# VHH binders against Fibroin light chain (FIBL): the designs that were tried, part 2

Target 1, 244 residues: Fibroin light chain (FIBL), of Bombyx mori (Silk moth) (p21828)
Amino acid sequence: SVTINQYSDNEIPRDIDDGKASSVISRAWDYVDDTDKSIAILNVQEILKDMASQGDYASQASAVAQTAGIIAHLSAGIPGDACAAANVINSYTDGVRSGNFAGFRQSLGPFFGHVGQNLNLINQLVINPGQLRYSVGPALGCAGGGRIYDFEAAWDAILASSDSSFLNEEYCIVKRLYNSRNSQSNNIAAYITAHLLPPVAQVFHQSAGSITDLLRGVGNGNDATGLVANAQRYIAQAASQVHV

## First folded at step 1 (VHH)

Design b11 (framework vhh_nb_b201)
Fold by ESMFold2-Fast, scan of step 1:
Structure b11 (fold): chain B 244 residues (1-244), chain A 124 residues (1-124)
Amino acid sequence: as target 1 above (244 residues)
Amino acid sequence: QVQLQESGGGLVQAGGSLRLSCAASGRTFSNYWMGWYRQAPGKEREFVATIYSGGSTYYADSVKGRFTISRDNAKNTVYLQMNSLKPEDTAVYYCATTYGRDIYSLPEGAYDYWGQGTQVTVSS
């Protein structure tokens, strides 16, 4: 696969004359779809489910490190967020090797701070999914059925609550498609909001309590066993959203 | 446009093995999620297994430990290795593909392309 950050507007097809909206969407997605990122998003669901199982501290620390890896993958190219995730992964491996997890626990605060910001962004996007298609400026009406694109303002409003890189990849993909081919950009944005982001938002919304409890535990000096037990309880509840 | 062609079905006795293949043509294969579904006589189509471009796999509980899905991007082909076959595995097996979607969460009608199917019959 190719990283989306390596694509430019010139590398995405500008003209698609196939006669059907579905084929236009399929062609556009084929060129920008990074299945590695889609895999990363879906693997968050599986990792949260795995964390719900009862296990020793090292197993649950592994699940947290895997989650950090997924966040780092979705934040590719953004040093601050990627570094916080890398610190969790590196301190976890050091803990396994040495039997001392103090560094791992210390890395959790900064990492989950970023996760909390990302959850806030996803929740805002779920509330306003239509903003990725069309918006109408207050000074201008969409008279006669014409459309006015205020995409940057709408997206900037969503991002205004965070410096998180979690959605930066999605933003860049949609923005490039919007600039290069308006009809394709709208259709791809609709696809992302309808099919990718709601499942992720649902899982993260359900896990918000467990993430918050992990942050509190790190801050107030709770022992590792207590922190893990609390996380398992909340994540088991979140995992119910994956099961029928 | 993507086209899918299944092969490898047939008759096998309980406890036996079969390997199904699904050859894809058209768009860039490596960027697609590939899945297997099956439909037994008188039943709805059900999910069997899926594989992402990077190789990560997911299985229905009924086939975990017995079936293995894999892909060969150089040949644009996905495989389903079926071991320890049971009479209840008798069905027409279909491969399907989609763009960057959660195959678990999507109804049958949400997949972009489907193959014609291959019959698997397990006798006891």
Scores: ipSAE 0.000, ipTM 0.112, lowest interface PAE 19.6, mean pLDDT 52

Design b12 (framework vhh_nb_b201)
Fold by ESMFold2-Fast, scan of step 1:
Structure b12 (fold): chain B 244 residues (1-244), chain A 124 residues (1-124)
Amino acid sequence: as target 1 above (244 residues)
Amino acid sequence: QVQLQESGGGLVQAGGSLRLSCAASGFTFDDYAMGWYRQAPGKEREFVATIYSGGSTYYADSVKGRFTISRDNAKNTVYLQMNSLKPEDTAVYYCAARSSYLFGTHKESEYDYWGQGTQVTVSS
């Protein structure tokens, strides 16, 4: 068993270097926001392609976290996305405590549905970035607002499933997003956390393939529409294969 | 009532420093991206820097490495630390706020709230 450090933000050990990961995510964030979105997606694809080519576990974990973050950023205005992610997290942690995962399994359908919807929006950003940018509303989180899931319980599960040293940077970034009073940052934290939960991460890795690979294909423009359809099919298959 | 109030402007010699402050009220500050714009005499407003609700920052190329934007959510205040000032930095500096959920542009038209401005004059 692993317990995440319960330090306040100003007490986080200085040997956890979240500055490097924060700078990478901040640069990707600002690039998507300030650059033509189709160019930004292509640039992100090159970065993720380089990360995926390294083949070590830390690079894979980092690539998955960054890809989830970019998808969450691009989907920040989509209604229900954060609620679907929070439901996955809460029902998973409840399942660990109670031994009953029926609610967790039920939460996966809406969550994977929103992932598929976000891939459709990524495709739209490639072909029509200006119009989509103006149609995105604010991310409201779940009805009830505020912090919508148990951060510590979720990350205890994540860290228990892997070497915690691989996720120190991701943990620090997601903790800061979660501790923000901003609902968009909370929504992004929920989305990233849900993707990193052991059953969800394992299913994506083994069945749907890397989200990085899905985005790489879309960004390369070979067949954006067909690739999105294939990604949605793989996500649906992954949802049907979840084992806990 | 929404209000943005700038302070800290003044006269400084080239190579000097100033720190601008912008106190915000009347909206959920933590949910907004905060920005600084400037307007030199006879010119349109130009983007200077922004800080998103999550703490990420972005700077215009003309000020990168010299200016630093920061925020204090407990005080509902955004700051602009201006170092190595040049005569071409002379302008009225405006604080602005927008929903941080909007993506992809720093156009003046995408900011919802604006301050009255504070004058910065850099002498050669």
Scores: ipSAE 0.000, ipTM 0.125, lowest interface PAE 17.4, mean pLDDT 63

Design b13 (framework vhh_nb_b201)
Fold by ESMFold2-Fast, scan of step 1:
Structure b13 (fold): chain B 244 residues (1-244), chain A 124 residues (1-124)
Amino acid sequence: as target 1 above (244 residues)
Amino acid sequence: QVQLQESGGGLVQAGGSLRLSCAASGFTFSSYGMGWYRQAPGKEREFVATITSGGSTYYADSVKGRFTISRDNAKNTVYLQMNSLKPEDTAVYYCARGYPTSWQLLDEYGMDVWGQGTQVTVSS
């Protein structure tokens, strides 16, 4: 049980090229409760730091967008945090389409401000996954952002829920989006091997562990590359459906 | 140019059957996954069934054992055979083109081309 001080937008850089964002996040992690699940949050922060150190803007942008999606998922019951994360994701996909990332950089300030303020609450949501909520559209309080968040929630539910028996259980996007997160699924590799086409299965089998580990807050800088590429692909596709 | 044309919808009594067809044109049909989604009045669109480029099939629990999805690559057509229809199956049914992978086809955001829809009404 710990408390954290609020971080103001002025204390958190809005330029993704500024390494100070990583150091501010690192100090915020010092206030996290000592549990097994707090390691997941610390690993997400480490992955973000490692990706930012790659020294290229596209890698930094992809890492932040992916991390924002994970944090939005973990903070599903907190509309402000979910909205800030959705804005980062939407602004990133807009930047990919237009070649202009000024809006993406501008969205980072509010997002990092909320991370500092709500670290203890986010940690509690990781400890108590039954408290997580999936919501569509207006329930998140973000115009357009809810669609991107709903897509990420659906993706995470698929990855978190299943083994080969998934195909025999009810699959309904409404139920996936409105049900609490299922935090237990250890046979994603078996699912990938059994159900995808051989060439696609090979690629996903090689990256499935990295995807699963990153969603659990585990992973290393090299393995995270595949998840970043996948997140960019899916958020770009979802963004084509958004009118904000 | 790229288009999907649905047919086979109509009015049927509970317990009856219908077969929906979706004719595709303007792309290499065999390289894509195909799916069926439905939307009832006042409700959001929901997954019904999907088939990968390799022929693997997936179904919503509400239709398992009653509906069958299939494809004919020579005819560039995907089908949905609907048996033992219930009033709650009443909806506009949409054909969609998607990525070849199964997990992407389970979400409407994995689809990039949609047909115009065909109405299915189950009475009584």
Scores: ipSAE 0.000, ipTM 0.106, lowest interface PAE 18.7, mean pLDDT 51

Design b14 (framework vhh_nb_b201)
Fold by ESMFold2-Fast, scan of step 1:
Structure b14 (fold): chain B 244 residues (1-244), chain A 126 residues (1-126)
Amino acid sequence: as target 1 above (244 residues)
Amino acid sequence: QVQLQESGGGLVQAGGSLRLSCAASGSIFSIYAMGWYRQAPGKEREFVATISSGGSTYYADSVKGRFTISRDNAKNTVYLQMNSLKPEDTAVYYCAAHIGYDTYWSGPTSYEFDYWGQGTQVTVSS
């Protein structure tokens, strides 16, 4: 388990700028150093590769949503990637709350298309972490203004990925800190949230489903043809990057 | 389903050098970070160095500037080059592998590694 007391003083943020158009997840990303951001991008490639193995639909959906969250914040100045990622995150959250994942399935096409087309730029960020960029602006536009996801949406995604009683207790603590309406408590909430995202990814890594199973959610085969090609190409490229 | 095998340990005089090797086999594609820990007689296991799949390295303050961790992806092997050895470096050295994603948020020292080798003894005489 993660607590702020496990971190050195120089790693704990002292203040946040109130008024930024950012969710708790966006603020949490601000507290991750360039090296850890580089590792996170590499792990995005591994998550996509592992979707070729086995798992259930809920695990696949959660893994894709978390991957979309990372891409939305790194975007590398590509508005289309941020927009497609935001749509996946919002549609996933709506699916969890409503029990209806039709909108989530419909968001997957644009997302995989954009990610596949921009793999070279994502790889460049891994090679040159000092060039990492953080962009929520385009995603906010795609979401119709406001934040692309809020505190509750982010935690719904985390909780949906785990049956852990520990995570439910942490959610209650983080919610109290977030709702306290002071900068220090909001900073602590963001920091704790940032450090819970990777354990969630680890759980999904173990249970991620095949890319074919994920794409079977798409309405018809003709519409899915480009998605299959793009997803397979991305997986092949990710595997090449890791093994060689 | 990862196995780790260490080699390169031994006896060396203070000021000398040793190179440890750790070969990984099995589901190596699941490994996101590999590292070295050590356990001196009567002490708890302590972190030494780690290297991520992306090539980022982290070192304990006690070994920084003396030890170098590196990786050979073609051989699925991680190395620890130990220079300017001191009697205080005497310990059993363990190779460890981490699978998953938790190291990229808190750094590689914040979470336990998932797979461990059997260890190799390093003794530095005065």
Scores: ipSAE 0.000, ipTM 0.116, lowest interface PAE 18.7, mean pLDDT 54

Design d01 (framework vhh_podentamig1)
Fold by ESMFold2-Fast, scan of step 1:
Structure d01 (fold): chain B 244 residues (1-244), chain A 121 residues (1-121)
Amino acid sequence: as target 1 above (244 residues)
Amino acid sequence: EVQLVESGGGLVQPGRSLTLSCAASGFTFSSYAYGWYRQAPGKQRELVAAISGGSTLYADSVKGRFTISRDNAKNSIYLQMNSLRPEDTALYYCARDYGSWLPYSEGFDYWGQGTQVTVSS
């Protein structure tokens, strides 16, 4: 039921950062009907708080403009066509290279259809993206080349090789640390395992009672405000222990 | 002290209307999202309607019949229920919903006491 606006190839921007999947998806949002957009903006206040805890955004205007990018990011592991977001990124890159955006347009319908089929789940998980990784499974086979998808693929590999001791908060903290460091690595999973997980584990060990109580509250349906309120402190503690 | 107090429940015939009210106190009302939830005998508590800022969300079973609204000046949330059906019979709860909107009954830290709605001829 997604409607795509009729734009010529000349009207599609060629200055979108292909290295940032959320930027491409956020721009692609402009090609979707306003009625479908309204559903995605139901939790602007909660989106703002989640974005602030990630350290990616500074203002409400920025958060609203990035709504489609957040939905794409959260939908990476959601059931259905898990590769739909990666297909949009790849087809956009192909369009920039070739000057032919037919493939890009063709990828938008399946992607926003995937989002539309999973809006209830996405809405429920806006402020707890870690729950998505544990409950619905990762998009391991999807290649997007962007930093966000690189992290998701690496995290999936770590989960597959771990003894299942990770909590939702570890995912959220590690992802925020990875994003804030802006480090480049040829093996992201190895980087996370060697440099990000140990300080996060140390923070959990030192704060076990407080973190466990917070998790219990959230797990029992108490609001995630406690996670947002404490995110900066726990992240700062872990970040201070990450070596250059 | 944080409080949410519901009122407006009662016994009504099918096809009639009721308006539920929820009065909040002890915190900054305007900064939060709110939901109306209900629990019928032998069933799990479910989300009926939610409001966050100017945006609303409705369960499919009540969409088009129920309307949620808020009045920040009065620190109140309302649920206007039209075309009531026997299946709408339940305890109705007002809750502060800070972006979870999960369809579960336990764990929200700020709930009202509930108000009974019975739809019967």
Scores: ipSAE 0.000, ipTM 0.107, lowest interface PAE 18.2, mean pLDDT 59

Design d02 (framework vhh_podentamig1)
Fold by ESMFold2-Fast, scan of step 1:
Structure d02 (fold): chain B 244 residues (1-244), chain A 122 residues (1-122)
Amino acid sequence: as target 1 above (244 residues)
Amino acid sequence: EVQLVESGGGLVQPGRSLTLSCAASGFTFSDYSYGWYRQAPGKQRELVAAITGGSTLYADSVKGRFTISRDNAKNSIYLQMNSLRPEDTALYYCAAKYSFGRDYLPTEYDYWGQGTQVTVSS
């Protein structure tokens, strides 16, 4: 396996291509058993219960981010505003980078409304983790033009909530590709393959044209609305075939 | 075995500076998020500063005085403590959590050092 300590932060190893990245993601999800999925969901439950009693949300920003990411990313069939969860994650990350958490705090109200509507369903997933499915369509459609960045936040939340030590070898490539997403067009394609489960990544690559064009369009403020709409349609179709 | 070893503590006069070091071993250093905590006698342990792959966070009581940094080549985390006050007297602990260097700051840590004593008195 390839680890981050073999390569610089802005490089993808020469022998890591879309096929290898897809293989790593497949192995990673196969490696995550029902127990680890249940632990991640139980952590979400614990965080939500603790946060419901708190008046100082800023002091638990990381816990809120973990919860929002898991709900936004791994919640097939959960009703409500998935964008509220994605907005919390995006605003938290912006706050960490800028040192200004005002936007993050403003996003919490809608998020807690969304959480409150879905607590019973989240509890059911703890009892039967086999019902948990990968879903990226709603998150991709958030914020008008869509935010590919939501995939990064969701992956970070999953990694932070699980026993991350057992995932070291499998997710090292995901970390590597995430860090390389803005360097070159071929790196962006590999990054998407690593962050999207293989069926979703494959559909994206073919239907949206260049995955690089889609990512750079939304990231650079270009009008990517048509590409995002097409991608969401294909992701929704492909997601039903992915189980995690 | 994952191990964190703190050093650099000691007795200093108010207004002076100290640098604490935390040497990490037994894992891939760059894949972890790190924090410095302190515990004064009779008080609970509190977060002083935290660092991830790209972000830092400081307790209000130390903002502008303390700086957390990391050196991946040396597998070490540092806490530069300037303008020390008597109320900074405490045992200081280095802590780590596996997070792939992500921007999320953990609220709980999995690995802890043994602590190093900092005493600020005239």
Scores: ipSAE 0.000, ipTM 0.118, lowest interface PAE 18.0, mean pLDDT 55

Design d03 (framework vhh_podentamig1)
Fold by ESMFold2-Fast, scan of step 1:
Structure d03 (fold): chain B 244 residues (1-244), chain A 121 residues (1-121)
Amino acid sequence: as target 1 above (244 residues)
Amino acid sequence: EVQLVESGGGLVQPGRSLTLSCAASGSIFSSYPYGWYRQAPGKQRELVAAIYGGSTLYADSVKGRFTISRDNAKNSIYLQMNSLRPEDTALYYCATGWDTYESLFGPYDYWGQGTQVTVSS
């Protein structure tokens, strides 16, 4: 058995080093107040110390909470994703405090629904815009000459939806705009970069590239698959560096 | 419907390496999350590693030693296990979920039959 559900905020040492590069939560968590953020950091650090050789539900929950923290940063401009990510982290800390992870499990559906749909939609648009389909369900047929404005509302509606079968026009707006290769396609790239993939843009900026290079890749449809791959790689790298 | 078949298990000495393979058939392979779970007698079934697209997650107990990967052309998932320890002894399962993000890292809807890994001298 696991001892992690015996921890409480009052029993965990308050010796933390928030802001260090080794703390993925302090970088990824923009939507939780200082008290909740400190509690989460303390709980995660103590859990990781304790779980070195134990693989069970608490270890799995810890890994998922770390991923949620990273993805909260990745999705900083997307309200639904940000709220869902914060809910996972808050539910995880509540689980540690109470020894009851039911709320944590309940928070996972909306979180992965929002973030997963966003990443999957971007990947589909990059790989084969002509074959874009719902995240859940059959291929979507779009009439030519349809509406191409209100992209942001359409994107947000798609991400918020749990039943994509009712979002025909929203999906078609996104597909038409991306396929058009006009100035609106550059605006789509800018929106995606600013709202979904800020850590990827930051990584490129810090290494050798710039946000301009990232936007050119997405806007022109060239190497945009690399943008998605780099976002996924960033998540994997951050998750791998969680040990202190 | 997705079917999963694991292979590559066996008896190995501590400190050695082993690669497990999971062959998937049916449905859209690249659109599904995949995970490796293990269960030793008397212990809970635990998630060892998971992969979704290009993202990977590892349990603390195997971090730095195990690597999960996928080959979309072969519809296969792999678990490369390095520096094996006696506590890695378990029945290893490959698992995947439906096209729902609610089950990204477990519990999964589809499971393989399992492959036994025994680390003993």
Scores: ipSAE 0.000, ipTM 0.103, lowest interface PAE 17.6, mean pLDDT 55

Design d04 (framework vhh_podentamig1)
Fold by ESMFold2-Fast, scan of step 1:
Structure d04 (fold): chain B 244 residues (1-244), chain A 121 residues (1-121)
Amino acid sequence: as target 1 above (244 residues)
Amino acid sequence: EVQLVESGGGLVQPGRSLTLSCAASGFTFSNYAYGWYRQAPGKQRELVAAISSGSTLYADSVKGRFTISRDNAKNSIYLQMNSLRPEDTALYYCARSPIYWGQYNRGMDVWGQGTQVTVSS
């Protein structure tokens, strides 16, 4: 079973040694709806408790930044998620350079708020590529939803919601990776891998090839602009840090 | 409350079959993937079989003998075990796969209590 401190799921930690954790959780609380508040608190609390207990702030902050990078990539057509994720990535980078992660912690509130709002859509993009037509299509203005809105249609909808024409050539690389592994057995393999590896690391590991290929194409021949392109560059850097 | 409850275990002779059931409650069953795990005394927990919305995976030790299935209308997962062997003796667990992206260092997020399977003459 998951054990959080002696605090209830509805309480912010009051441990003096965890003052920074309490501050970050309080800020996250301000940005999520009532349904997602307990989930956000639990997740942030566990990450911060792990940081405090192990003293490895960079390693554990990296895991959160990797999650933010994945969300920025998958939510290219949802500006709120992309902006919040980019802020987490940028603040993490600043923390690594300065040795001060206060800014990184400040970025988590808006990030968890946006993730909570789009969790179902994002989850379906990651773990069930075959469900893209149900999750992404309607949210991005695609009509109806159903089997006719496949990966290609969902990707086109994402591109239509932005000026990211640079992603057009990279779509084929991403599509090839998803199609070559877009069998139901790939989804179950991801679940089994999650049993052996932390979920954040597992999701990044499964997506690393796709993200790396996308960024390789962007880095070779075209200037990338905007938050999506910046997030994709940071995702590639984070991917190299995933341990197997 | 969120729960997974296993049933169907027991004492059985080698070569016989058993069907394990796992009943889920307190959440939307169809949105998750599930696995069957087992643990014998003195051994590590191992994955036996897993199922998503349409895909299955099996450990090499049980391929061709075990079949995992799900019934979304009944909120249940099943493990059909044929040609049972003494080495299949273990406590069998049903588990739900976590996919929430803010979580770190978590494998399965919901586990059942387990059901004992003993294969002995």
Scores: ipSAE 0.000, ipTM 0.105, lowest interface PAE 17.2, mean pLDDT 50

Design d05 (framework vhh_podentamig1)
Fold by ESMFold2-Fast, scan of step 1:
Structure d05 (fold): chain B 244 residues (1-244), chain A 119 residues (1-119)
Amino acid sequence: as target 1 above (244 residues)
Amino acid sequence: EVQLVESGGGLVQPGRSLTLSCAASGRTFSSYWYGWYRQAPGKQRELVAAITSGSTLYADSVKGRFTISRDNAKNSIYLQMNSLRPEDTALYYCAADQYFEGSTLYNYWGQGTQVTVSS
């Protein structure tokens, strides 16, 4: 359904010029399903914005790595090194550095195939929260346990839009609650699926205030500190219930 | 920026123990996740155990049998494998990850060491 050799090498920008790079990506999006197009475009435009806003490639590498992580988790069950989305990002970055974009073009077909397949799975998981317990991989940071497919996609998107240490603490707390696998973790999972999975594209550009909304179902705090304390209380309560 | 070299693999009988070692060099940080992954023929690579400055985690299949540890003074990570089973036969990889797991840009991998559990 898609021919990878649809771009000549001179159509792909050699500079990280957000406007020109976005135009190339917009043309590629013509081959993505219309119903899923906005999420795919949002992910790539976020990468391009991060690359354009930073001075050197060492600084930009962190933003690229974070966004590759989000896309890898949207492709549950695909190893990082084999992830088509990560290949597109890495191949584009390599093309900018080397001036050779053949590898970038070659990576586009598999990437769009993965995006379409995984967005369908995410939509299916919204109607059956039991599948939220499917692991993508090991835990990030302090949470322990395996990664959760749809939860990781939503949470990684929030983290990519912010670099606060407070957000990392919130992520660990919420993931521990989700991984406890009891009535409280199920309620939190239901809140996440109801609030984040349908508007995942909007979450990608959230400010720090939007993280308060993510944790609202866990606590009744008026500020970020109160919400973290409430999440910690729920973790302690969930852990104690296993021994009843 | 980080280089990883594994050692300690070999052929071992079921029920015995092996210790794998991973020497890290270059720029290393206590905040990094360091882990052991394995890949059996015809299977996907899977996490076995991981460690950071405040936490450890283990795959359900190895809980109670394997222990991951770290010696920060020597920049070394270890995997103590007890009560080995034929199902543990695989190529074992040491990995370091700065932030998002699965990122090919910041993942550092060793060359791998073979563990074969057979009589």
Scores: ipSAE 0.000, ipTM 0.102, lowest interface PAE 20.4, mean pLDDT 48

Design d06 (framework vhh_podentamig1)
Fold by ESMFold2-Fast, scan of step 1:
Structure d06 (fold): chain B 244 residues (1-244), chain A 123 residues (1-123)
Amino acid sequence: as target 1 above (244 residues)
Amino acid sequence: EVQLVESGGGLVQPGRSLTLSCAASGFTFSTYAYGWYRQAPGKQRELVAAIYSGSTLYADSVKGRFTISRDNAKNSIYLQMNSLRPEDTALYYCAAGLHYSDYWSRPESYDYWGQGTQVTVSS
């Protein structure tokens, strides 16, 4: 077998520039079909509507993570700043912390003005949470600065930035899911990891309790199938908070 | 239906070059991560190179010799193989998935696979 330990450096700027991130999203517009555009636009509109309606922060954070994942997919393969998804996440976390969402709205400006067009795709995402896969690559690189991190490097960053007394236990559970032969378990592991990244974790403090309960309720590795089912139920519940 | 079809394999002499192509259909090409894997006789399937967004990842054994690239307009992934060695002989597979790049080294991280194309490096 082969041991992979090298990545091509991506020129990820230390600071995320909203203008640059928005230009990446605009360029990605030329590379994706109307279906993906509609999904991204409708999710962004729903997040803003939920914020205006004083929605639950945990549900909003989940929706933002979903939107960031879709933006990462839209930006996949586009040369330039890979930080567009991280910019949306960071702007949202700043809004939650400060109570001022002007920056978040501005980060969405370049594509938010578009009209949502495809209700069927949003219905499919709500019905099939397994399709809501999260790409943490761009977000991890932007949050940590300099490159796309591997799984252990991402968790080293999480542990270094947080109280690790219980996170070491969470790491063991998530690593087991990552090491499985099941892509569904792998996707759930990536989703959990994204929610524990330092910039995102700040808005997931309420959800972190729920996720910890979800992970520990299964018995710390005794029932991987139950853990996956519970995580999918949580994702489905979070997705149901996003009304098209 | 989602389909990946590899081409470009063959018999080539040591020190020469070969380009593998992977044509994808049935899905939104730009939203996926792609990888090239290989399996030599009697060995496990191993990652050769992967690409996602602006980032690429290479096995140490091919770093500096192989280059992975994508063409979103043509829904294609390429593996340019330079300075080929006998130990590069293997069945090469194209793979696609909606996964974080850390998982590109693991076959189970990919949802879709091609049929494979044989590369033989021999005099």
Scores: ipSAE 0.000, ipTM 0.123, lowest interface PAE 17.6, mean pLDDT 55

